# VHH binders against UDP-D-glucose 4,6-dehydratase (TGDS), part 14

Target 1, 355 residues: UDP-D-glucose 4,6-dehydratase (TGDS), of Bos taurus (Bovine) (a6qlw2)
Amino acid sequence: MSVAGRAESLGPPDSFAKRVLVTGGAGFIASHMIVSLVEDYPNYMIINLDKLDYCASLKNLETISNKQNYKFIQGDICDSHFVKLLFETEKIDIVLHFAAQTHVDLSFVRAFEFTYVNVYGTHVLVSAAHEARVEKFIYVSTDEVYGGSLDKEFDESSPKQPTNPYASSKAAAECFVQSYWEQYKFPVVITRSSNVYGPHQYPEKVIPKFISLLQHNRKCCIHGTGLQTRNFLYATDVVEAFLTVLKKGKPGEIYNIGTNFEMSVLQLAKELIQLIKETNSESEMENWVDYVDDRPTNDMRYPMKSEKIHGLGWRPKVPWKEGIKKTIEWYRENFHNWKNAEKALEPFPVQPPFV

## First folded at step 4 (VHH)

Design n09 (framework vhh_sonelokimab_d1)
Fold by ESMFold2-Fast, scan of step 4:
Structure n09 (fold): chain B 355 residues (1-355), chain A 123 residues (1-123)
Amino acid sequence: as target 1 above (355 residues)
Amino acid sequence: DVQLVESGGGLVQPGGSLRLSCAASGLTFSYYAVGWFRQAPGKEREFIGAISRSGGSTYYAVSEKGRFTISRDNSKNTLYLQMNSLRPEDTAVYYCAAKEPFIYDTWEGYDYWGQGTLVTVSS
C-alpha cells in the first residue's frame, strides 16, 4: 500500500522514521551528505560520529548544528566497545560509512595507520551494525581499488588491483564488508566514487591545494609529468548519488559513482592559474608550476563506467566550469575553516614505501 | 514459504486493553521492517504503525499515537501491538505486515501480510 507524503504527519518530534549514523560527518563529502539529510528529511534523526581528525571541521556543519534532527557524537570507529554501545544506545537503522584516512601520499609514509583506520575500523563498524540489525549499510570506497588503465573502463565486475596502501586498505575493507553479505545476507552496499571536489575539503588534495597555494601566491606542485588524469565529480552530485543508492540500491550490490569528465593534473593547474591569477600567458603560467618527483606507484588514469547507477536514475548535473568557480570562491572566503590549514599547503616529502 | 500469523484478538469492553502478537515464519524476521494495519467493514485498510528492522524507530498514525504501542522481539520472531483505552471505533480486523528493508517510509509497499485477527470493542 502506498502512503507517499505522510511521513511528516506520522513521524512526530519525539520519534523518528529512521535513525541514520553517518561516520566521518565533519569531513568533506559526509558533511554535505549530513546537511542534505538534515534539511530534506526532518523526520530522520541524523547522528554524526566523528573523531575530529586534522582534516575535519565542525564549521562544515554550522548551518544545521542546532536542528532537532541532528546529533554530534565525538568518537573513534576503531573503539570497538564504544561503537557497540553507540549502536545499542542510539538504535541505528541505517549506516553511511565515510570515515577513513584518505591522504594517498601520506599512505606511503604511514601505511599502517591506513590499515588500522580503514580496515580494522570498518570491520569494527560493520560487525556492530550487523549485531544491531541495521537495515542498510553503505560503504564508501574509491575508484583507486581498480588500479589504473590506459585503455579500459572499469565496471563493478572488474577485478581490484590497488597500487598504493590507501587503495589497498579500501579494497581490504570492501572484502570485510562484502563478507557480511555473503555469510549473513546483511544488507550492505558498496560505492566506488571518482575524485570528488568542492567546498569543505581539507586543502591537501590536488584541487583545493592548488587553489589555496595560488590564492596565497605559492606555486602548484606537480608530481612527475602532470600527464596523469583523474575524473572529477562535484560534491553535491555525489551526495545525490548516495541518496539514490540509499533509496534504490540493492543489498549486496556495488555501484560506481563516476563522471566522464577527465582532466590531467597539468591541465588542472593551468586552468586554475588562469582563473585565479587572471593570465592567459603560457610564460606567466609556468611561473606558477613546480615539478616534484613522482610517487613510487602513480596510476595514469582511473576510468570507470557508471551505467549501473544511471539505471537507478542518477546522473551528474553540475558542469565543471560551474563547480570549479564555486569551489575557488569558497576557498577564497573559508581557508581558515581548519586551524591547521597552513600545514596542508606544505610540500609532502616523496619517499618510497617503507614496508 | 513466508507466513505471518496474528493472535490475541477477541471481544473487549470499552476502556479495556489488548495485546496482539504476530508470529513470523519462513523468513529471517530481523531483516524485515514490520507494521500493523486494520480494516473495519466497508472501509479501506488503515495504517496503525510500523517499527524498523532494529526496533530503534517507530511510526504511528497520529490518531492512534499514545494509545497504541508497537514493539518487536527478533529472538522470538514476533511483532506486538499493545492497545490501551480501547473504543468501539477500534473494532476491526487487525493485520500484521512485513516488507524488505528499504529507506522508504516503513509503511509503504508491504510484501507479506497475515490473515488478520478480529478485535471487537463492545459491551
Scores: ipSAE 0.000, ipTM 0.214, lowest interface PAE 17.8, mean pLDDT 83

Design n10 (framework vhh_8cml_1)
Fold by ESMFold2-Fast, scan of step 4:
Structure n10 (fold): chain B 355 residues (1-355), chain A 124 residues (1-124)
Amino acid sequence: as target 1 above (355 residues)
Amino acid sequence: EVQLVESGGGLVQPGGSLRLSCAASGFTLDYYAMGWFRQAPGQEREFVALISSSGGSTDYSDSAKGRFTISRDNAKNTVYLQMNSLKPEDTGVYFCAAETFYGSKWYLDEYEYWGQGTQVTVSS
């Protein structure tokens, strides 16, 4: 992979206090993190490494794209020679690793891509960071690594029992990251987040997909019964959690980043129909829901305790009513933030290779 | 009605260059990841290069890295493969293919549309 300007982006460092590499920075969560770091830490150089896949948009970063303490480098974390060169020439001090394939439904039909990006790509990155003597490496994982439970809340000591290829790839990547702490005392920290919602999310996930479907006079597509629940955390709250982990997180530790706010997919659909279609009629709400075949595996709940990060001083601040209204407004104005946003609204046929 | 048509193949000497084009008709490439694949005489079809629907992400086989460049022009509904430093081992029929998802070098069977191929011969 060779792109125009690549060699210039790999030049010697300027006089910044810290140089931070953020992978996948044109994506949902990482873009909020970059905006926060660029605006609030002008003495930090923020380097965005992104290959610009289908979920990414550089429009997520328009407000900070011309700032002196920001640069964008187009590249793939799976390109091992490029990644090694990047660490050496840019003199990276800190890594925030967000880059991943995250679409659970897609992972059932494209499991090898998820293994390649999420496992191999993460191994390439942590190896290069270790060789470069990075002072902190934060790996962004998921609550889905625990598997589901109806009655047990998982803490960071709970065993990982992933039930889909996406979660399996994230759990495997955690093992490679953890091994660098065990073997080398390389300062890694792992985070496991609840479902995140907010501006900048490519509309293939339940909240932005349902919002966008309803805003285009289309029905919400619910997998199975819709009785499965998820815990939701607003994008700015998760950025504050990452800042807390960056400042106070202990090397070798894992931190759950969650919320007690839990909602079923069916209840979510009903609330979005009420807010967007302005109806309280049960009969009318049924007109905006379609049921589709369930996933090969679909956990009912992903409950987790976040007492460890509460001990560092972080708690979610944005109430659901506030966060969801801001999210609805953002998609009304910014649906075409992505070149292929309409593709995200198509029903996804779950067709595993073997059943 | 929906089709992909490859062009730009031919006979070239080792060390030469060729530019292949793949023109789509009956559908828009805006929602498709595009791949180039090749089949050498007596061998199975193999991955060569891939470009995402946005054009921001590319991937290459180990044999193609540093020599080949994939690009796209969605306004012209066309995908290109620029091939430099060609070797006799690059000889084969080159196919373009379209897929609605991320694009895959692992699951060729999931590509929705395939061209009929264009012959590339590198002769010493």
Scores: ipSAE 0.000, ipTM 0.370, lowest interface PAE 13.9, mean pLDDT 86

Design n11 (framework vhh_7pa5_2)
Fold by ESMFold2-Fast, scan of step 4:
Structure n11 (fold): chain B 355 residues (1-355), chain A 121 residues (1-121)
Amino acid sequence: as target 1 above (355 residues)
Amino acid sequence: QVQLVESGGGMVQPGGSLRLSCAASGFTFSSYAMSWVRRAPGKGPEWVSTISYSGSYTSYADSVKGRFTISRDNAKNTLYLQMNSLKPEDTALYYCATGEWELLYPGYDYWGQGTQVTVSS
């Protein structure tokens, strides 16, 4: 300690009530979570750990980057020595674990990368959090762990039947997280979310990709039939769900975070063409659609019940009409939020993984 | 209102062929893309093939590409799937699927009863 440094530290330290680690915080959903936490909880220190892969952008956090209760740390959850040191130096109280490889199409070609990041990385993180005696660890999983169903809605007691390497990696990561609750009573909570849409999403997923393609006078690329459906949640609604789980979620429990709003890829393309190209002609809309080969496995629906989290007081509140218009406007102004955004619009050839 | 009735399934030996048909009613068939989706025992639904409303564009799952051919007859409101070089892994219940541009529920009225295809040796 220098005389100057010692003198500067002699005042009473502004201590934070809690120190929260958010992994993957420069990504889509986690960036909205960080903005909310930084603005609404000035007495909490919010620490963003992100390795800054291709789909991340620090521009997602520019509105709060200079706040006193925010800190960015660049690093990889798979670096076990670094992660352990981080928990020791930052004195983490709460973990929200969003960091993952999420591109399902890539999981068929790069299946081992998904296992490495999503399974090994999560195991490293939960182990370090347990050693640090973290008081709450929230693991962010996916509705895809259930597999698809045409007529059955899955609840949190339903068996996991993943059908692709991404979903398999998330299901396996859940098992490692859950084992810390069973063995040690370490306070973990698992969430399983429907598809999320909104600002900050790298434009490789259906909604932002179709918006960006149409805004650049290119056709919507529909995989397979376009008849597969997904349930969509607006980004701010899913953040409110995480806040609800953080405040009221019970350790050892799993919570589905879903919506009753279901739309097919074909219906989504049609609606985006109507809104962006300003046409109601069926014949004209067909000119904005191209069909391509689907993945080796593509589930038709991911229906799930969210009655458990409704019991905690959460329900989605942003109507689709409002959320989609805000999303369209955001991409019009912010497509170059990522240096490689043009690459996200290219068709991705899918081939089966090697075993 | 919307009704889809599949037919043409059966038991065949590996390397055999079957032609599936789907009779559609209750909607303007010529205005909708049509698809075949299959469900194998103990597995979720898997997309097989799609044809555009006009028949000008078709797409296939990699597992069936080069072996299956989708076609439609808009005058007869009928969708077809010609299946050649059948393999044991093609064993499934095959469904005809379509959708409303406003709302799609493939597990309900927009899915037919299905037709069983069994490939065994």
Scores: ipSAE 0.000, ipTM 0.095, lowest interface PAE 24.7, mean pLDDT 82

Design n12 (framework vhh_7uia_1)
Fold by ESMFold2-Fast, scan of step 4:
Structure n12 (fold): chain B 355 residues (1-355), chain A 122 residues (1-122)
Amino acid sequence: as target 1 above (355 residues)
Amino acid sequence: QLQLVETGGGLVKPGGSLRLSCVVSGFTFDTYAMAWVRQAPGKELEWVSSISWSGDSTYYEDSVKGRFTISTDNAKNTLYLQMSSLKPEDTAVYYCAKGIYHLSYEDAFDIWGQGTQVTVSS
């Protein structure tokens, strides 16, 4: 049973037009979403639920941490009783669900942790949101659920064929979220994003990892040949996409959030070496690259169509040249945004799946 | 599985002391505000004391201030209540409770365990 303490309650005022729960809000993408919501919607109460795992940082939210329409709650989406009580206490109207384990290489050695957090945690959260009669639940998924293709661009009707445990966990979580729409007509929306880059990203992903390695006079570590490509979307553009889905997205629908800007890992490494080391010498660039063992599975491309969200009025607007320059400068000044940032730069040994 | 197990209660004379323990499992101890609440026979639940998630701030109901001390041992996932100068009015079942806001001591608490009986009489 629950009981009110005799100390002062820090519960939110009832005067806000909407109360929005953002899970994983001290993380990369969700922190940009929170900053945007807090600054642009002062009549909305923004509640950040984050367990503060290794890749999170409350420094991502310093600019808005003292705003009247923001609060931070430290908690785990897998704690079912806590989550239920949070929805009852905070009177949540809208859920933006970003909280997940996202490290693909880690998922090959810790697949059950990814299932626990991404599948079980999402099921706990959508169940509690449904019981609380939330008016919109947005699930943040990935383009990796489609699997790769050399010649086919996936749309939202395409089958899911994930090829790694991270993508598999996200695809499974989508099934639980979608089932609440099918069974209860609970207003869920699923988004599937291209790779996002920008400030606030823990430097274990290709762009911030290569930037941080080069800024610390270390070599870019490339899995396999480096010929695999990814499509990149700047952090503020993806926030605009989520705002578009929040306002115009239809319950039960899926929206791809992508860009046609595609680059190979090797080309990315070369461009970052040129920008950070200020060299156009091919021999000098070769000194800044190391090759490591490929992942057990590593898709060559994740091409997807985003015509559906274009129909809602969203298109990416930040050019690569502008976005990458801002990102490079941010990491130069903010690498110690995380106490464990050096660990992110270590090469990850690829291990076969455990039985 | 979430578990809070209270121990350390018993019969004690007025002016005596007891140390209550709450062993926590199933969640990260140092991320939650923790509290002791009590229920005397035929009365409502009463908040006794709370400690912030960091352990840096402690709070007490006025009737127990200076007599009770709340503390944590994060390595043992254990919450303590050291009770001294016990009075007959302290007779109650004492429950360990977990806060819902990890950074605050002021919020509502969940009672998870069976409690431990404290009886102060001569």
Scores: ipSAE 0.000, ipTM 0.123, lowest interface PAE 21.6, mean pLDDT 82

Design n13 (framework vhh_sonelokimab_d1)
Fold by ESMFold2-Fast, scan of step 4:
Order: sequence, then C-alpha cells, then structure tokens
Structure n13 (fold): chain B 355 residues (1-355), chain A 123 residues (1-123)
Amino acid sequence: as target 1 above (355 residues)
Amino acid sequence: DVQLVESGGGLVQPGGSLRLSCAASGRTFSIYAVGWFRQAPGKEREFIGAISGSGGSTYYAVSEKGRFTISRDNSKNTLYLQMNSLRPEDTAVYYCAAGTLPEYFRWSDYEYWGQGTLVTVSS
C-alpha cells in the first residue's frame, strides 16, 4: 500500500499567543481558573477538557461559554489515544491539571476508581504533554498528601504520609509527575492547596453542605467531635496563586498554597448558623447541630507553610468575612446548579445500612 | 484482521442531510479506534472525526463540529457518520479507518481502510 504523506497539520487557528489545556474545567476550582483566563487573557485559547462527572456543571462557565478564546471538549483523561490526539490537534502549550476524584468519603468505598482516575489518568496526561513538548505542566495536588499533625507545620520538603485513598492517589500521581522532571527535565510544577471554598463547589464538602443544609432548614451534620480543623482559602485567591505559579514558578518545584485562617468544623457550623439563622444564642445554635459517626480516618489538622509562594509575590487577599458572605449568597440562588444536589446533603454518600 | 466497507454516499442538495455507514467484518471490532476521513479531488486527506473502541470518547475536526456526528454500534460492528447542513465544499470521497493504536487525527496511524464512498453536494 502506498503512503502519500501525512495529514498531521490539522490544527486550530494559530492566532493565539498560547493555548492552555485545563482539565476538569467544569468543576469547582478549575471553573474559576477558566473564567479568569478567558476574561483576562483574550490572546490565549483556553481549552476545557472535562468528562462531566457528578461534581461538574457547565453552568459554572455560562458567563464565558460563548467567548472566542474558549472551547469545551467532553472527554476522559484516562483515554490515552484521545488525549494524545487532543495535544497534537489543539497544539497545547500549557497544561493546568485539575481533573480528579476528590470526595474523601467516597474514596473509602471507591478506592480503585480514585487510583484509576487520579493516578493512571494523570500519568496518561503528563506523558502526552511531554510528547507534545508542553512548555509548562502544573499539577494540582492537596495538603492532605502530608497527612495530619497537631504540632508540625509542613513545608514542601516534608515527607508525604497520606491517610485516606484520595490523598494516597494524589501523592502517587505527584510521583509520576515528578519523575518526568527527574528523567527528562520536563517543566512540571506541583501545587498543594489548603481547603478551598467559594461559588461553584458541589455541596458535599463541609462549607457548602452546611450552608445548603441550613438554607433548607436542616441541621449541620458534624463528623465525630467537630474539633478537627481545616485551613480555608477563597476560590479567587487560589486562582491568583495558580497564575503566580504559572508566571514565576520554577520547573521541578513544589509550592504550598495555603492560608493562616484555621477553623474547627464546630466553629464553622456555629458561625454559619449565626449568619444564616440570625441567632446569637448558643443554646439555640445547638438546635441546628447533629453529630454523626466519624470517618474511618480523619486527620485533626492539615497545617502547612506557604513561605515559598510568598517569595513569588502571592498572598491571600480575600478576608473570611467577605468570602463566606459571597459564598452564602451564591448558594441561596444556585443550589440546583447540579442535577444531584439533594444527594450531596446526605451524611454519607450511598452507604448501605449496617446489619 | 478487519475489513471495512462504506455505504450511504450519493448526490445531495445543499442544506441536506446524509448518514454514512461503515460495516466492519471481524470478531474484535471493539478493540479498534475508528475514524472518518474525506478527500476531495486534488486535495489532501482531511480528518472529520474519530471514536474510541468503547465509544466513550469522540473527537471532531473544528470546522465540522456541530454538523457531523460520529457513533458506533459494536454489537453490529458498524460505524456511522451523520452529516447535516451539507455544503458544496463537503463534496469528497469519505473513508472509514480503523487502528489498534492510532492517534485519532493522524491518518497514517490507521491500519485498515475502506475503499471510500462518494458524497456529492450539488444543486
């Protein structure tokens, strides 16, 4: 059979300065990143790759969906042939990798799915990006890879000690990403962020779940004692951190993206009850709290230092009182942003009754 | 290992629709990624769209997005291309192709090719 040459020059228009692939872009954090990139960088083409899992909503992107420098592609990062074609056809220059299974409680019952999506899918993606000669690959990881500590703040040199399947899958994916820097000097950067809150978050996680429960006249369900703490970072602040890392981050480096704002789950519940139910009585606040059995493992704290990214010029700007007010207002109008929003309010996602 | 036969080509008026079929022979059609390509006289072979072996992922050339839809039925060993809002510029021989490890848009990566079916869009 004769071969007449190649038809491999099929690609998108070359009028854009950079072409950026954002995976999981219909999800919480990545949707804010896409909105920012589309609005502030009209000379960049922003390509959203998302399989549209239960946490995703294209409504998160309605304001920019018709912009000339944006396109949506439905697909799975685990489809290696599709992913390789996408990199070649779209001429990707930069990758922002957010796509992951993130629900910690689900990871205890669906651990193999978390390994498949978070580890195998990440390996497929970084391999394709390397083959395509991408100029920067940012992997979005989590503070949970460190494990918990009561007395030590983790920096980027600290060992990883994950305590749940979600965190384990993210830590393993980091290893595959880091290996491309070590082996090929491929320009990867890893970020590890604190808990993020804000609009667009599927209401299965503590802040939007408690807001939505209270707005529906239901009680906040606290796992265990409620004395476990988390550090919270507003969605737009974490986007600014990613932009800082994109512009100033050094290849091969890891950057913690955190905040000093730390609150226990119990303190969070009380504050949300005060704001939403307009109650100042502690005894009345107790009427809006219910205690449920703790997770199989649940770290008390995820403390981390973010001095390295402070050296790049980033610090969180949104005060908690401003961010939480905006978040409460958003959920009042947008609870039905997701098809399965009511299911998110269950104490544990689809657990069989104990016999 | 697999033989591909296209059908459904013919003469269509501008603005019309046409469905092309590609029948595959072989027990293991589902392991192949399959795609549609076209070639007009005197022009290079052009990618139209592709679908993974499972049917879980589809990819389209930007210029044809929204007008053309690719699908497959592995139980019938058949690939389809639904073409809507046809234009004179769509006139070409349309080929289906299958490969075990293709990059979807790279026609040279496909191992198995049909003989093509002619689509003419003319008034």
Scores: ipSAE 0.000, ipTM 0.140, lowest interface PAE 20.5, mean pLDDT 83

Design n14 (framework vhh_8cml_1)
Fold by ESMFold2-Fast, scan of step 4:
Structure n14 (fold): chain B 355 residues (1-355), chain A 125 residues (1-125)
Amino acid sequence: as target 1 above (355 residues)
Amino acid sequence: EVQLVESGGGLVQPGGSLRLSCAASGSTFSYYAMGWFRQAPGQEREFVALITWSGGSTDYSDSAKGRFTISRDNAKNTVYLQMNSLKPEDTGVYFCAADYKPLFDYYSQTEYDYWGQGTQVTVSS
């Protein structure tokens, strides 16, 4: 109305029991988290803060975009003044922090971008959340912070030994988040996830890239030997883990979110060729793969124990056979979920000359 | 572009040991997965053991598991098969085979590009 007169319009409505900020919500994992929260918690207001970078798609959220307990705000976590204003205006109670630069191969050529977004951006966000007296802050980290090991499984007490700029940026961000618990008893929880696969993933990562290449009659590009392994967790299972941590996770604690299901890039390529091209002939399968030069460093394995979160009542439920078939079918129907999807299939520079 | 020459075969008593060597010529040996196959008198050629081109993975036939060990030395361009607890059933000509960066199943002899001429192993009293 006016300066002298006003209606009984009180800021954001107090009709919601909690107001939850999800950063990076148009991205892969966070979009599944938002869908689950919006559908299952209609008394919570779910606020998606996303800058809409190259790998994000609002189509990931089409099913819930018009729900009354959802809103999208376009913005950057690195904008400290905007972030502080957002917490004050939206009255945030809970933060789920997914926003990050996640492309490990790009981190070797764009290392400063990764530290700026993942370290500085996280510090801005946790500082604003602390000032706003947020009741729970969940930081989403990675199994890559442990570094690789051929013979040792890491638990949450294991030292961080990152071997690439992405992992280093996530490890550094964890230190800033953990310091708010140590100094202020601000209720943070850190999660460290295995590799996640499923719908909504921009097809630059190994599983959706190989699926999309094969569905377009192109060859899988295997970096190095293809003998490096990763542990894979289906997208809906990781969302259930975050819900478990949100409800039962203890402030100041770290939780590994992983699976014992381990597969090499070579084994993955073989299985995807068998499923998509419907062949078991080794000579026929070899026609669908190319070897390319590896990046300067590549960890062979990221093995984690997840017994701590098992104690909270979470276990992965989706078998690999079910999850991979659902993922293959999703990309068949939804490859153009991103306008630049074809660019995701192009090779990325992985090794600088003479450096 | 690899040539293979086997050595180390011979006559051995049951329960004895032999170490077979396969020397490769060529600058690209490190890019080849290596396999050992054998052909017993009156039988078809069968898979014995494999080692990946990186040396990171090995596998064995059921008859060889626990008794044989395959290894490689890329600096010497050589692959080895250490055979322990030999049985008369292990008698045969042992062939070294090389396959350039195989992507899937290393067990099929038809996928191997290069073969040695074989070395005789006889397990008898």
Scores: ipSAE 0.000, ipTM 0.104, lowest interface PAE 22.6, mean pLDDT 83

Design n15 (framework vhh_7zox_3)
Fold by ESMFold2-Fast, scan of step 4:
Structure n15 (fold): chain B 355 residues (1-355), chain A 120 residues (1-120)
Amino acid sequence: as target 1 above (355 residues)
Amino acid sequence: DVQLVESGGGLVQPGGSLRLSCVASGFTFSSYYMGWVRQAPGKGLEWVSDISTGGYTGYADSVKGRFAISRDNAKNTLYLQMNRLKPEDTAVYYCATEIPYGFWDSKDYAGQGTQVTVSS
């Protein structure tokens, strides 16, 4: 019997079968997860904990905001007293932990903020979840924890070699989460995802930034040569992966959530220029690209194997051509989903921190 | 017009075995994940097992080592071999297709079900 099953037998009867806490739910990926859970699991209570940082938007959740099985709570995962009270009052059974600072360029300038939110905040949350005896805690991590490789595909047993403060903070947070499994047999699962694209993403990341720049008649800004590649996974596919891990994921395990679809930043820019500006001329395409100084570190590739999660029955389903066209159309209609969206399009001056 | 027809249930003594079958029609069976969920008297739906398009299987901890799921894509048929049955396995067993975002607590694409009763 699970820990949650035992807790339910000791407590008062609930009208809901499970109570699920989703952190960072007004953000990109977590908002899709919440919409899915609220619509498809009316017998689950879905609780969204979000501090509403610059990249969050409650408009991402407007279609489900009035549903009886949904609740929004504004709060910070770093507030340990608040978080403990939340677990006690809401009687959480399951945690899906998405809340994090994710902007790599920002992490070079604000590394301590990334450590505070991603490491301390995660430690606060997993501690409170353990005290509340939740039945499953899913930590959402990144393929960037492996570091880059030109020739080797990483599996879940591969060593972590992060190369930027964002990836370092995520790797450190994984260590705190994993220690609860080692020390207490507390049922944690860690996921490491490829780059995700789709609706609801604040337009500071490469795909929505290039789409929005081009839709506003501005040039794609490419860091360095643009020859670095990333693997891209559509938002609804990653939601299916989290549902698969929630249902079938084994406590103490790590699951890579990846795709074989790999594209360089330069190839991505050219394809978006062709789709949005409706040109096949190389000379015209060059007019829509600006090269800017590279990041202090910028890995060339993040290749990973996802055979373990394939064994649970998940595979990506959305083809790139379908997903990218849906994404382009969404940003055309919904750019003002964020009050500060135009700031995301400004060049970001990245300076290494120094004392 | 998705149709799922379960069969193979019945009354069995503890320690006995049953094999459930589910015949699928109205969709490309080989392209979908398939699974079994059950509902005991007075309880909610419980996921039992599923199988991917490539044959990868998953099992609930309560049935692991006793039940085996399999599929025959040529016959559009899903199977559940149930061994060493316990009174706690008494339930209506439903065949289900993968629904976007899961199916373990929904009956939307489950068939009519087949009753399994384990009684001494």
Scores: ipSAE 0.000, ipTM 0.124, lowest interface PAE 20.0, mean pLDDT 83

Design n16 (framework vhh_8fcz_2)
Fold by ESMFold2-Fast, scan of step 4:
Structure n16 (fold): chain B 355 residues (1-355), chain A 121 residues (1-121)
Amino acid sequence: as target 1 above (355 residues)
Amino acid sequence: QVQLVESGGGLVQPGGSLRLSCAASGFTFSDYAMNWVRQPPGKGLEWVSGISYSGGYTTYADSVEGRFTIIRDNDKKMVYLQMTSLKTEDTAVYYCAKLYPEWTFQGSDVEGQGTQVTVSS
């Protein structure tokens, strides 16, 4: 068989208008992005690079895994030789960089892993993308880079004041990404999103953890007073934001992706108890809550303005009542999406060191 | 002159094992990632497994993960596919390739003659 005949039978790379690399694609947010891109852009080749860490699941991509415009590659963004080969071999036009260690509580236990993956890995990736002359590189960052505030809403010009190793690693990675725009005019865009909730999230974060605990007849564990608040954005809304940035985002710019929907951890627990346990009794609700010691550092709020992306035509569409109901139903049916899901339900996994 | 010579195929019962070999010559073997691809009866080519230049990274198709292991020996210019728990669906002609099946064409890069694997009772 000749090379040309075999390439034609398999759908040659040149048949695609764009080739898009999505890092961490078997994870929560990136899997929704891949599903959307594969289904809505059949003329784009979507390449998923993931090392398949504990919180990833290829089942998140089951509906599109056999599509002609999708390819999975197992590998680590920290392997500079492999990453450079990948860009040369796959002829990447666009990078959507989601791969990161994201569990804030684990960042105090595994701080060096956060620096290695989020800082070094991002630097490897942006360097390889620059050498390959990628036409757009989107770095996915977090609202936590601003630090917390009780009275000030942060915009994209606000200074970064991270308060935990995860946020610090993301802020440092932004600096490496931004330096490629400043020095080379390499077309990077940085996004900073509020907390995302929805299907496909490994159940270690507050929403899926509380849902799964309650569905297994266990109590919600609240750190500190439960009066800390977070702003929540449904998974499909954040995908629409990334598509908006991909199409209309300006190179060198930063875009906040947030919502005005703010809820305390205590209020969230009460709503989930009401929906899952079907009770309106305050005394009954208290039976489903346990209080635990707070994290070493836990900001009260992460408020940010998102007027800049509103100017590009994006606004969140999914109401909380709709999104949370869909999320509850998904976890009821799909808890074993991960072989280690039971470990996610254990109390905060920080153990004192042996003395 | 690039040459890839596959061997090690044969008839095996379901649940059995086979080890395929690929001898490479005519290029700097340690500079290239290597792949195994297969063609089942009546179907097109499908990618099976890949291994990086150093052997430090491996990838597998979902259908074979946990059952197949790809290995390379850069000193001997060899790549291997260790197949275990073989199923009737694994019946195919297996090929060694230095490029992915969705080839970025680079001149005269060619695949070998292949080695037939038949899984049947």
Scores: ipSAE 0.000, ipTM 0.113, lowest interface PAE 20.9, mean pLDDT 82

